# Designs tried in a protein design chat: VH-VL binders against q9c950r261to396. Part 22

Target 1, 136 residues: q9c950r261to396
Amino acid sequence: VPTFEDVKEVTIRRSKLAKWLMEPFFEELIVGCFVRVGIGRSKSGPIYRLCWVKNVDATDPDKTYKLENKTTHKYLNVVWGNETSAARWQMAMISDGHPLEEEYRQWIREVERTNGRMPTKQDISEKKEAIQRTNS
Key: E = the ipSAE of ESMFold2; O = the ipSAE of OpenDDE; V2 = 0.75 times the mean of E and O plus 0.25 times the DockQ between their complexes.

## First folded at step 7 (VH-VL; framework fv_ixekizumab)

Design n6 (at its last look DockQ between E and O 0.52; V2 from the best seeds 0.00; counts 0 for: pae E 7.4 > 2)
Fold by ESMFold2, look of step 7:
Structure n6 (fold): chain C 136 residues (1-136), chain A 123 residues (1-123), chain B 112 residues (1-112)
Amino acid sequence: as target 1 above (136 residues)
Amino acid sequence: QVQLVQSGAEVKKPGSSVKVSCKASGGSFSSYAIHWVRQAPGQGLEWMGVIIPYFGTAYYNQRFKGRVTITADESTSTAYMELSSLRSEDTAVYYCARDEWEGWSGYDYFDYWGQGTLVTVSS
Amino acid sequence: DIVMTQTPLSLSVTPGQPASISCRSSQSLVHSDGKTYLHWYLQKPGQSPQLLIYEVSNRFSGVPDRFSGSGSGTDFTLKISRVEAEDVGVYYCMQGIDYPYTFGQGTKLEIK
């Protein structure tokens, strides 16, 4: 039953994804973290959903895109409810901002609606430590 | 190859509703945003709204005052647009159009369009 | 809503001659990511619209190089260097930066 603060501490921003993209620890670190996926733009600003990272997909080397000043074919498979609905996204679609409480509440609501799975507080504690070690 | 195929033309009476379908083939439906655009006879293009099927989230042009409902069925790769409380001025060709989700990092443009569905509203 | 204004609304062009279509937006179309969300479509007689140019100046796949786009901020131009008979139709600009997305009124291009 993780809190908004728990989830916020393991939400990875686009700049960090770009920084770590080529590191050997990238996939192991990012799996199980959260990201804010951009789903549109409005006059009030960008619209995001808070999603849980399932895995990194690099199986199609012809599907390249620019991430910051780098080129990659790595995509994130994320979940915004139950795991059977996982979808693939460019990391360029990930926000460089912090999650909002409303985005967290929407995520909780969708997990409940779909009878999905959540990380435990212990899972989050372990991810917090992994992120801290990487930032040295 | 990406293709959007829409349901056939319809004739409706004022006050009724119409539901137009848009079946997508090619690519991953979860990575699409499906937009709806209409064109009254001899007139320009008017954006009606969008759905992102993976999230089930739809956004609407407020001009329609809640008369539009856009839905999607991921299992059939089909989006739907329902327009209620029809008026004669709703007579138009209704298009669906794709916005490839993975390209939204720098683009919001419609790369593929359906063939259009004529909806005629008359008494 | 962002208002998109096209000029002229109608063009008659002798084959082989250039054509130019202007599009103005009521607000900047430059997003905080540094990109400009202005796109051009062509609707040939009896057909669905088709994408010509995205993000101001990028030609879509299969679009001839006689089509070019330019502009910045709120002022944009579509140019056809040598008009051909197959270019007839209605040209629309569109902004994709804010909901509701909006189109210009259209510019009908005909051959003299």
Scores: ipSAE 0.027, ipTM 0.648, lowest interface PAE 7.4, mean pLDDT 86
Fold by OpenDDE, look of step 7:
Structure n6 (fold): chain C 136 residues (1-136), chain A 123 residues (1-123), chain B 112 residues (1-112)
Amino acid sequence: as target 1 above (136 residues)
Amino acid sequence: QVQLVQSGAEVKKPGSSVKVSCKASGGSFSSYAIHWVRQAPGQGLEWMGVIIPYFGTAYYNQRFKGRVTITADESTSTAYMELSSLRSEDTAVYYCARDEWEGWSGYDYFDYWGQGTLVTVSS
Amino acid sequence: DIVMTQTPLSLSVTPGQPASISCRSSQSLVHSDGKTYLHWYLQKPGQSPQLLIYEVSNRFSGVPDRFSGSGSGTDFTLKISRVEAEDVGVYYCMQGIDYPYTFGQGTKLEIK
């Protein structure tokens, strides 16, 4: 099971997504990363779910939205639990903050409950190295 | 084409519970939110709550004081609304409605509605 | 809760004539994302509500161009340039910027 620190290091925040959006490496790099998806607000503040990014979905060029100061038709296909329930989300719904340990633990529980794929140490290491090579 | 098909009319006694279903077809289910809205006879629309099926997270109108429970089954693309401790004032047509789920906050509009389910509460 | 106030509550219109419905919110419906979350629905007699206008001025798919929405902040208007028999029903404005979502009282449109 990847540690919280491992997951934190490969969690991509919204501002970074916006920055990488049009880069040729984006669609490949983002696979296997984590994102915090905003799912609403409580009295204590915004609520996020930590999700694993399966791929970028750009199959509908006519469906655009605003991400920061950019217009895009790229969505993230993310997984919470197992890959059979992958869903498409706007990158504008992604947090620009760091993941919380509570969110990490909740994700772990969901993956285990649904018999989802748990990233290996090797997966995390490779992703970290890929991110570092980007140098941005 | 997207369709929301709800369960049939219900007749209930005061104090009992009712559970209405809403099955979605013709589109994705996991990327949307399902809202419930009711309408008493001759009255306006009242928002009851919402669920994000992908996460199983629901939000409720506090005016119902915990009597509403909204759930969803992704495997069958069906959302459910259960209302407990029924009163005569709960007599209404209950609608499910789909939210395209735009924006970080989840704020949106209802692009498709179910046909409605009449729930009659009478002694 | 955000209070939505519609005026008038009822409207009788001669076919071919224009109609106008006002909707006012108790607070701004402008979100930080730049969108204004004010929407209009039409409920025809014996039917479910249907989306008419979303985000103030966008016509939903299949909605005739005789329908138009306008406004900003807390003051919004739905206009029908030429009312037809099929436009009979109750019109509702709704705010979608904060839970609980709230609707206007509804405006019943009838044909003279």
Scores: ipSAE 0.460, ipTM 0.834, lowest interface PAE 1.1, mean pLDDT 93
ESMFold2 (binder alone), look of step 7: mean pLDDT 90; pTM 0.938

## First folded at step 9 (VH-VL; framework fv_ixekizumab)

Design p4 (at its last look DockQ between E and O 0.61; V2 from the best seeds 0.00; counts 0 for: pae E 8.5 > 2)
Fold by ESMFold2, look of step 9:
Order: structure tokens, then sequence, then C-alpha cells
Structure p4 (fold): chain C 136 residues (1-136), chain A 123 residues (1-123), chain B 112 residues (1-112)
């Protein structure tokens, strides 16, 4: 079971998504990573869920939106728990902040409740290595 | 293109409840948040709450203090708003409106509105 | 709750003349992402509201360029450069920066 620190190290912020958006390696890099998806607001600000990236959907070139200072039609398909929560999101919905431990605990509980899939520690290690190579 | 069709007008007694439906067509229902807004006769617009797709999470205007329940049925592409403990001041036209972003961006406007459902509360 | 205050509440305009509607919020609508979450809707007589302007100044698809929005922070303005008969209705500003989303009281525009 990956720890909070393991997941935190492979959680991709909005600014990184925007940085890598047009790179040929983009989908290979971010599939299998985590993102914080905005799901609403509370008195203290936006509420996020920590979601696992399944794939990148760019199949409809007419569904464009702005991501920071760029225009794109790339969307992230993500899951929280299992496939019944699968959803497609604009990358503009992704937080530029780091995940919170409570968000990780919520993710673990939902995966357990729904008998969902999660990455192994080896999967996480491979993503960490790929991210490091891209940053160098 | 996208169309939101609401259920018909209703007349209700004080203390009862009402459930208004909003059926979406022309797009994937589960990908968009649905907001509810009401308008009393001769008055302005009042936001009641929202249901977010895929997660099933709803957020409510505190003014209603638990009298509002917003739900969705993805199999029929229909959102519902139920208002309980009705009072005469709940007489209004109730609108559903679609969030402008596929998914949830958190800071959005409404691009498509239903035709409205008049709910009249009188004894 | 963020209070949205519109002025005037009613406006009579000769066809072809300009109109201006102000909206003031009780708190800044500028978020840390650099965007300002203020939107304008028009409700024509007997119809549902329709989106006119989003994020202060962006015209929604199909909205004529005689409509323009401006402002920042807490003070915003909707302008119609040449009012036409089809512009009759009630104009509402709305903020979406914090829950609950709130609207101004509305500005009724009539042709005189």
Amino acid sequence: as target 1 above (136 residues)
Amino acid sequence: QVQLVQSGAEVKKPGSSVKVSCKASGGTFSNYAIHWVRQAPGQGLEWMGVIIPYFGTAYYNQRFKGRVTITADESTSTAYMELSSLRSEDTAVYYCARDSYEGWSGYDYFDYWGQGTLVTVSS
Amino acid sequence: DIVMTQTPLSLSVTPGQPASISCRSSQSLLDSDGKTYLHWYLQKPGQSPQLLIYEVSNRFSGVPDRFSGSGSGTDFTLKISRVEAEDVGVYYCMQSIDYPYTFGQGTKLEIK
C-alpha cells in the first residue's frame, strides 16, 4: 500500500501540467500519477480529492479551454476509489497545491470501501524516477 | 444542442414538500454540475445549491438549513431538487442551470438554463 | 454571504441610445489565480435567464458586441452601446468566487 509520502511525490500540480502540456511525453508521464481535483468549496476554501490519473483524452479538438496561458483540448480521465467514480476533467480543475494527509486517507478509505485498484509501491517508484528524469 | 427540461408546475400546501426534476439532453449529463436557482414572483434570483457529477457531492445555500436536497440519476440524465417544510414565501419559479465546465472548475457561470418550474404554496 | 448591489434598479432608454448598469460586491471577486468571477445574465420577459458576459468582460457565444463588461475588484459595469428593442428585460450580475453564489437585485431595462 503506498504511503502518503509515496503518493505526494507523484502528485502533479497544475503548473507542472501546464509546463509539460505540449511535450511528446506528456501522456506517458502523467498517466499513473495523482492530481488534486477540485470538487467544491467550503467556508475555508476549495475542497479537493486526490485522484489517480487513468489516461489523457484529447479526442474532441473542439472542446477547448484555457490552462494558465495556453489553450488545450486535453482532458484527464481520473478515478477515486474504483471505476464507478471515473470522471473526465479539465486540467484547469487541478490544484496547484500539495496534497493533504486527510485527502490521502479519504482516497485509501474509498478504494477499500469500493474494492478498487491502487498502484503498488513499485508503480510509484517508477513514476518518481520518470518525473525526476523529466525535471533534469 | 444542450437542453434542460423541467417538470411541470405544482401547487402545494404549507408544510409539505416538492420535488422538481431537470432532464438534460444533447450532452453527457454525468460530466456537468447542475445548479438550482429560484425566483419569487417579482423578485430576483437566489442560488439554492449544486450537485457535482461523478462524485455525487451536493453543496447548499446555508439559508435553506437542510430543507433542500439535490440529487441526480445518471441513468436517466435527470437532476432533482426537493424542498421540504414549504412556506408561502417558497412560492417561486425554480430553475436548473448547467455549470459551464465539463467536470467541476469551482468558479463557474451557467451557460444553459431550464425553462423553470412554478411552485405555488397556498392553503 | 457576498452582497451584490446593482444600480440603477430600473432604467428607461430611448432606442439607439447607450445604457450603463453598475454592480458592486461586498468583497473582492478577484481570486489568487488572477481571475475575477463576476458574470452578467439577461432575463427577457417571460423567459429564463441567459448568460451574457462571463468573467467581467467576455461575451458569451452569440451575444452582440454592443454588450461590453468592465471593472475590477468590487466595482463592475455592463454597457450597451446602442439599446435595441430585444434588450428589454432584467439584468443580473452574479459572483461565483464563494458559496453561496449570489446575484444582484436586478436592473429592469425598458424602452421609452
Scores: ipSAE 0.013, ipTM 0.609, lowest interface PAE 8.5, mean pLDDT 86
Fold by OpenDDE, look of step 9:
Structure p4 (fold): chain C 136 residues (1-136), chain A 123 residues (1-123), chain B 112 residues (1-112)
Amino acid sequence: as target 1 above (136 residues)
Amino acid sequence: QVQLVQSGAEVKKPGSSVKVSCKASGGTFSNYAIHWVRQAPGQGLEWMGVIIPYFGTAYYNQRFKGRVTITADESTSTAYMELSSLRSEDTAVYYCARDSYEGWSGYDYFDYWGQGTLVTVSS
Amino acid sequence: DIVMTQTPLSLSVTPGQPASISCRSSQSLLDSDGKTYLHWYLQKPGQSPQLLIYEVSNRFSGVPDRFSGSGSGTDFTLKISRVEAEDVGVYYCMQSIDYPYTFGQGTKLEIK
């Protein structure tokens, strides 16, 4: 099981998504990363779910939205629990903050509950290196 | 075309529970939030709560004091609203409505509505 | 809860004449990103509500350009430039900046 620190290091925030959006390496790099998906608000602030990114979905060019100052038709297929139930989300819904340990615990519980796939230590290591190579 | 089709009218006794269904078609289900709104006869609209089916996370209007339970079945693209401890003032048409955004941020509007379900509570 | 107050509660309009509905919120509906979460719905007789305007001034798909929305902060207006028979119904403003989402009382529009 990847540690919280492991997950934090491969969690991509919204501003970075916006920055990388049109880069040639983006669609490949984002696979296997984590994102915080906004799922509403409480009186104490916004609520997020930590999700694993399966891939970029750009199959619907007619459905565009604003990501900061950019217009895009790229969505993220994210996984909450089991990869077989991936769902598409706008990158505009992704947090620009760092993940919380409670969000990490929730993700772990959901993956276990749904018999989902846990990234391996090697997966995380490779992703960290890939992100560092990007140097952006 | 996106459609929301709700279950039929209900007649209930005070103290009982009612569960209304809302089946979505014509689009994706899991990543669109479903809201529930009710309307008493001759009255305005009252927001009851919302669910994000993919995460199973629901938020409620606290005015209902825990009497509302919203659930979703992704396999059937159906959302449910259960209201317990029914009282006469719960008599209303209950609507499901789809959130406008693919993925819910909590600050959205409703672009598609169900046809409504009349729930009558009387002794 | 954010209180939404509509004025008037009822309106009788001669076909072809304009109509105006006001909606006031007890708190600002503007967020830190500059988006204002005020929306308008129309409920025609015997029907479900339908979206007319979202985020103050954006017409929903299929909504005639006779409908327009304006306003800022806590004061908003829905205008119909030329009222038609099909515009009969109850109009609601709604805020979605805070839970619970709340609606105005509704404005019943009738034809003279």
Scores: ipSAE 0.812, ipTM 0.935, lowest interface PAE 0.6, mean pLDDT 95
ESMFold2 (binder alone), look of step 9: mean pLDDT 91; pTM 0.945

Design p5 (at its last look DockQ between E and O 0.69; V2 from the best seeds 0.00; counts 0 for: pae E 4.2 > 2)
Fold by OpenDDE, look of step 9:
Structure p5 (fold): chain C 136 residues (1-136), chain A 122 residues (1-122), chain B 112 residues (1-112)
Amino acid sequence: as target 1 above (136 residues)
Amino acid sequence: QVQLVQSGAEVKKPGSSVKVSCKASGGSFSSYAIHWVRQAPGQGLEWMGVIIPYFGTAYYNQRFKGRVTITADESTSTAYMELSSLRSEDTAVYYCARESGYSYGEDYFDYWGQGTLVTVSS
Amino acid sequence: DIVMTQTPLSLSVTPGQPASISCRSSQSLVDSDGKTYLHWYLQKPGQSPQLLIYEVSNRFSGVPDRFSGSGSGTDFTLKISRVEAEDVGVYYCMQGIDYPYTFGQGTKLEIK
């Protein structure tokens, strides 16, 4: 099971998504990363769920939206528990903050509950390296 | 097209519970939010709570003090609202409403159920 | 909770004349990204509410162009340029920025 620190290092925030959005490496790089998906609002602010990114969905060019100052038709197919149940989300709903440990624990519980795929240490390591190369 | 079909009218005694269903058809169910809104006779609209079926997470109006339970069955595309410890003041038409654009940043109810009348009387 | 206040609570309009409904929120309905979470619904007699305007000024599909929405921050307005018989019902504004979502009291529109 990946540690919270592992997951935190491969969690991509909204501003980074916007920055990488049009880069040739984006669709490949984002696979296997994590994002914080906004699922509600309370008096304390937005509520998020930590999700695993399955892939970029750009199959609907007519459905555009604003991400920061860019217009895009790219969405993220994310996984909460099991890959058999992926959902498409607008990247504008992704948090620009860091994940919380409680969100990580919730994700772990859901993956276990649904017999979902848990990223391996190798998966995480490779993703970390890929991200680092991009930032170089 | 998308439709929300709710269960039929209910007559309940005080202290009992009622469970209303809302079946969605004509579109995806998993990543959209299902809200519950009630309307007492001659009164306005009151938001009760919401569920996001994909995450299995529900949020409630605290004014109901834990009497509301919202669930969803993705396999049948059906949302449920259970209200316990019924009292006469709970007599109302209960609506489910779909936030179809939830995953796309659209936070409005674009589809509504036909409503379910729940009457609480001795 | 965010309090939504509509004025007037009732309105009697001669067909062909304009109508205006105000909605005020107790706090700003604009998020950090500049999106405003104010929507309008119409509940015709004996029917379920239906979406009329979303995000202040966007007409929902099928809504005639005689309906328009405007406003910002905490003050919003729904206007009907020429009221028709089919416009009879109760209009509600709703905020969707924070839980619990809250509605205005409703404005009952009748034809003279």
Scores: ipSAE 0.283, ipTM 0.785, lowest interface PAE 1.7, mean pLDDT 93
Fold by ESMFold2, look of step 9:
Structure p5 (fold): chain C 136 residues (1-136), chain A 122 residues (1-122), chain B 112 residues (1-112)
Amino acid sequence: as target 1 above (136 residues)
Amino acid sequence: QVQLVQSGAEVKKPGSSVKVSCKASGGSFSSYAIHWVRQAPGQGLEWMGVIIPYFGTAYYNQRFKGRVTITADESTSTAYMELSSLRSEDTAVYYCARESGYSYGEDYFDYWGQGTLVTVSS
Amino acid sequence: DIVMTQTPLSLSVTPGQPASISCRSSQSLVDSDGKTYLHWYLQKPGQSPQLLIYEVSNRFSGVPDRFSGSGSGTDFTLKISRVEAEDVGVYYCMQGIDYPYTFGQGTKLEIK
């Protein structure tokens, strides 16, 4: 079972998504990683959910949006719980902050409740290595 | 064209509950926040709460704590707002509204339902 | 809760004349992303509210260029350069930065 630290190391921030957006390796790198999806606002600030990235959806080239200083029509299909129930999001919805332990626990709870799939420790190790190579 | 169609007007007794539906058509449902706003006769707009259907969690105006339940059914593209323990001051038109975009910080309502009049009288 | 205060609460305008509506918030509506979460809605008689201006100054699709928004921080203004008969109704400002989202009291615009 992946730990909070394991998941944190493969959680991709919005600034990294924007940095890598144009790279040929983009989709293969970020699929299987985690992102924090913005779901609302409170007086203590924005509210996020930690989600697993299933795939990149770029099928509608006319649906463009701004991601930092770039324009894109790439969306993330993410999973909260069971992978059969995915939803599409702009990458602008992704936090540029690090995940919280409470967000990790919420993710674990939802995967268990829905009998969803979790990445293996080997999957995470491979993603961590890929991220490290890309950051070098 | 995105449309939000609400259930019909209701007359309720004090102490009862009402459940208003809001069916979305002509667009995506699961990734868009659905808000509920009410307007008492001759008065302004009051935000009640919100749900993002995909995540199934709702956030409420504390003023209504314990009396409001907001839910969504992705299979029918329908959001619901239930207000319990009705009082005469709950007489109002209840609107659903869709939050714009998939983007963080697009917190304006670009489409509104037609409104549902709920009258609470003895 | 963020308090939104509109002035005036009512105004009567001769067709073709300008109109101006002020909205003041009890706190800054600027978030760390640099955006300002102040929006304007129009509720025409017997209708649901409709979006007019989002993020201070952006006209929503189909809104005539007679409508303009301006302001910063806590002080905002909606202007109509030439009021038309179809502009009658109640105008609301709203903040979308913190839950609970809150509206101004409304400004009723009538034609003289």
Scores: ipSAE 0.258, ipTM 0.770, lowest interface PAE 4.2, mean pLDDT 88
ESMFold2 (binder alone), look of step 9: mean pLDDT 91; pTM 0.941

Design q1 (at its last look DockQ between E and O 0.54; V2 from the best seeds 0.00; counts 0 for: pae E 3.1 > 2)
Fold by ESMFold2, look of step 9:
Structure q1 (fold): chain C 136 residues (1-136), chain A 122 residues (1-122), chain B 112 residues (1-112)
Amino acid sequence: as target 1 above (136 residues)
Amino acid sequence: QVQLVQSGAEVKKPGSSVKVSCKASGGTFSNYAIHWVRQAPGQGLEWMGVIIPYFGTAYYNQRFKGRVTITADESTSTAYMELSSLRSEDTAVYYCARGGEWLDSYYYMDVWGQGTLVTVSS
Amino acid sequence: DIVMTQTPLSLSVTPGQPASISCRSSQSLLDDDGKTYLHWYLQKPGQSPQLLIYEVSNRFSGVPDRFSGSGSGTDFTLKISRVEAEDVGVYYCMQSIDYPYTFGQGTKLEIK
């Protein structure tokens, strides 16, 4: 079972998504990473859910939005719980902050509740290495 | 092609509770956020809360001090709002409303139910 | 809670003439994601509210182009370039940057 630190190291922030958006490796790299999707703000601050990226959806080239100073039609299909139930998400609404341990525990509970699939520690390690190579 | 159909009008006594249903048709219910908004007679709109069934979570306007509970049943594509400890000032039309077409547009309401009048009188 | 203040609270407009409705928020509605969480709704007599404009200036599907929205930060405006009889009703602005979502008090538009 991957630890919070394992997941944290492969959680991609909005600024990184924007940086890599136009790179040929973008879609291959992002699949299997995590993102924090925003589902509102309370008086105590923004509310996020930690989701696994299943794939990039670019099938509607006319459906564009601003991601920082760029325009894109790429969306993330993310998974909360079981991988058979993905939801499409604009990258503009991905957090630029780091995940919280409670967000990780929420993710674990939902995967267990739905009999979802977890990445292995090896999957995470390979993704971490891919991210490190891309940052250089 | 999304429609929201609400349960019928109710007359309630002070101190009781009411549970209003909101059945969605069209699209995938798990991709919708469902909001509840009320409107007292001759007054404006007041947001009560939202449920996001995909994430299994609800957020409430704390003005209701825990009197409101919003739930969803994905198998029937139905959201529910229960308001407890009713008072005469809770007399209003209660609306359910869907967030945008996709879950990443949960924060505005594009499809509204027909409204349910709840009258609280002794 | 974020307070939304509309002006005027009522309008009486001759058909074919423009109308303008202002909405002010007690806090900025611009979030770190670059979006501004301000929306406009119309409630026609005897009907449920309907979405008119989302995120300041985007017309919802089927909304005539005589409706336009503008503004930033805390100050927003809804304009109707040529009012028609079907535009009668109460207009509400709403913020959705923070829970709880809040509406303005409404602006009643009538035809004279």
Scores: ipSAE 0.650, ipTM 0.892, lowest interface PAE 1.7, mean pLDDT 91
Fold by OpenDDE, look of step 10:
Structure q1 (fold): chain C 136 residues (1-136), chain A 122 residues (1-122), chain B 112 residues (1-112)
Amino acid sequence: as target 1 above (136 residues)
Amino acid sequence: QVQLVQSGAEVKKPGSSVKVSCKASGGTFSNYAIHWVRQAPGQGLEWMGVIIPYFGTAYYNQRFKGRVTITADESTSTAYMELSSLRSEDTAVYYCARGGEWLDSYYYMDVWGQGTLVTVSS
Amino acid sequence: DIVMTQTPLSLSVTPGQPASISCRSSQSLLDDDGKTYLHWYLQKPGQSPQLLIYEVSNRFSGVPDRFSGSGSGTDFTLKISRVEAEDVGVYYCMQSIDYPYTFGQGTKLEIK
C-alpha cells in the first residue's frame, strides 16, 4: 500500500494540470497520478475525493471548458475504488491544494472495499521520477 | 438532452415511508450530482440532500433529522429518495434535480425532474 | 444555515417594463477562489423550477438576455429589462456555498 507521502508526491494540482495541459507528455504523465476531485461544499469548506487518474479523455472536442486561463476539451477519467469503474471529470474541478490524510484514508478504504488495484511501490517511484523529470 | 423522470404520485399514512425514484437519461449518470428538493403546497423550495452516485456519497439537510435516505443505482441510472416517519407536513411535491454535467459544476441544478406529489394523510 | 432573503415577495409588472428582485444572504457567498455561489431559478405556474442564472451573472442556456444577474458578497439582484408574459412565475435565489443549500422565500412575478 502506498503511503500518504507517496500519494502526496504524485498528486497533481489543478494549476499544474493547466500548465502541462498542452505538453506532449501530458497524457502519458498524468496516468497513474492522483487528483483531488471536488464533489461539494460543506460548512467546513470544499469537499474532495482523492482519485487515481486512469487516462485523459479527449474524445469530445466540442465540449470545451475553461481551465485557469486556457480552454480545453481534455477531461480526466479517474478511478474511485476499482478500475472497472471510471468517471470523467473536468480538470477545473480538481483542487489546487494538497491532499489530506483523511482523503488518503478514504481512498484506501474504498479501494479495499471494492477490491481495487493499489499502485505498487514501483509504480509510485516511476511516476515520481517522471514528474521530477518534467520539473516544471 | 438529459431528462430526469420521477416516479408517480404517492399517498401515504403518517408514520409510513415513501421512496421516490428519479431516472436519468441522455447523459452520464455517474458524473451527476442528484439533488432532492421539495415544495409544500403554496410554499417555497427546500433542499433535502444530494448524492454523487459515482462516489456513493450523500449529504443531507439536517433539518430532516435523519429521516431522509438518498441512494443511487448506477446500473439503472436511477436515484432514490426515501423519507421515513412521514408526517402531514411532509405533503409536498418532491423534485430531483441534476447538478453538474460535462461542462457544469455541481453547485447549481440545471435539469429538474417533473416532480412527485407525496400526500400524507390519515 | 445560510438565510436567503428576497425582496419583494411579490411584484406586479406591466409588460415591457423592467423588474428587479433583490436577494440577500446572511453570510458571504464568495469563496477563496473567487467564485460566488448564488443562483437564480424560475418556477413557472404548474412547472418544475428551471435554472436562470448561475454564479451571480451567468445566463443558463436558452435564457433570454433580458435576464441579468449582478451582485457580490451578500447582496444580489436579478433584473428583467423588459418583462414578458412568459416571465410570470416565482423566482428563487439559492446559495450553494455550504450545505444545506438554501433558497430565498421566492418572489412571485405577475403581469398587470
Scores: ipSAE 0.661, ipTM 0.888, lowest interface PAE 0.9, mean pLDDT 93
ESMFold2 (binder alone), look of step 9: mean pLDDT 92; pTM 0.948
OpenDDE, look of step 9: ipSAE 0.594; ipTM 0.869
ESMFold2, look of step 10: ipSAE 0.445; ipTM 0.841
ESMFold2 (binder alone), look of step 10: mean pLDDT 92; pTM 0.948

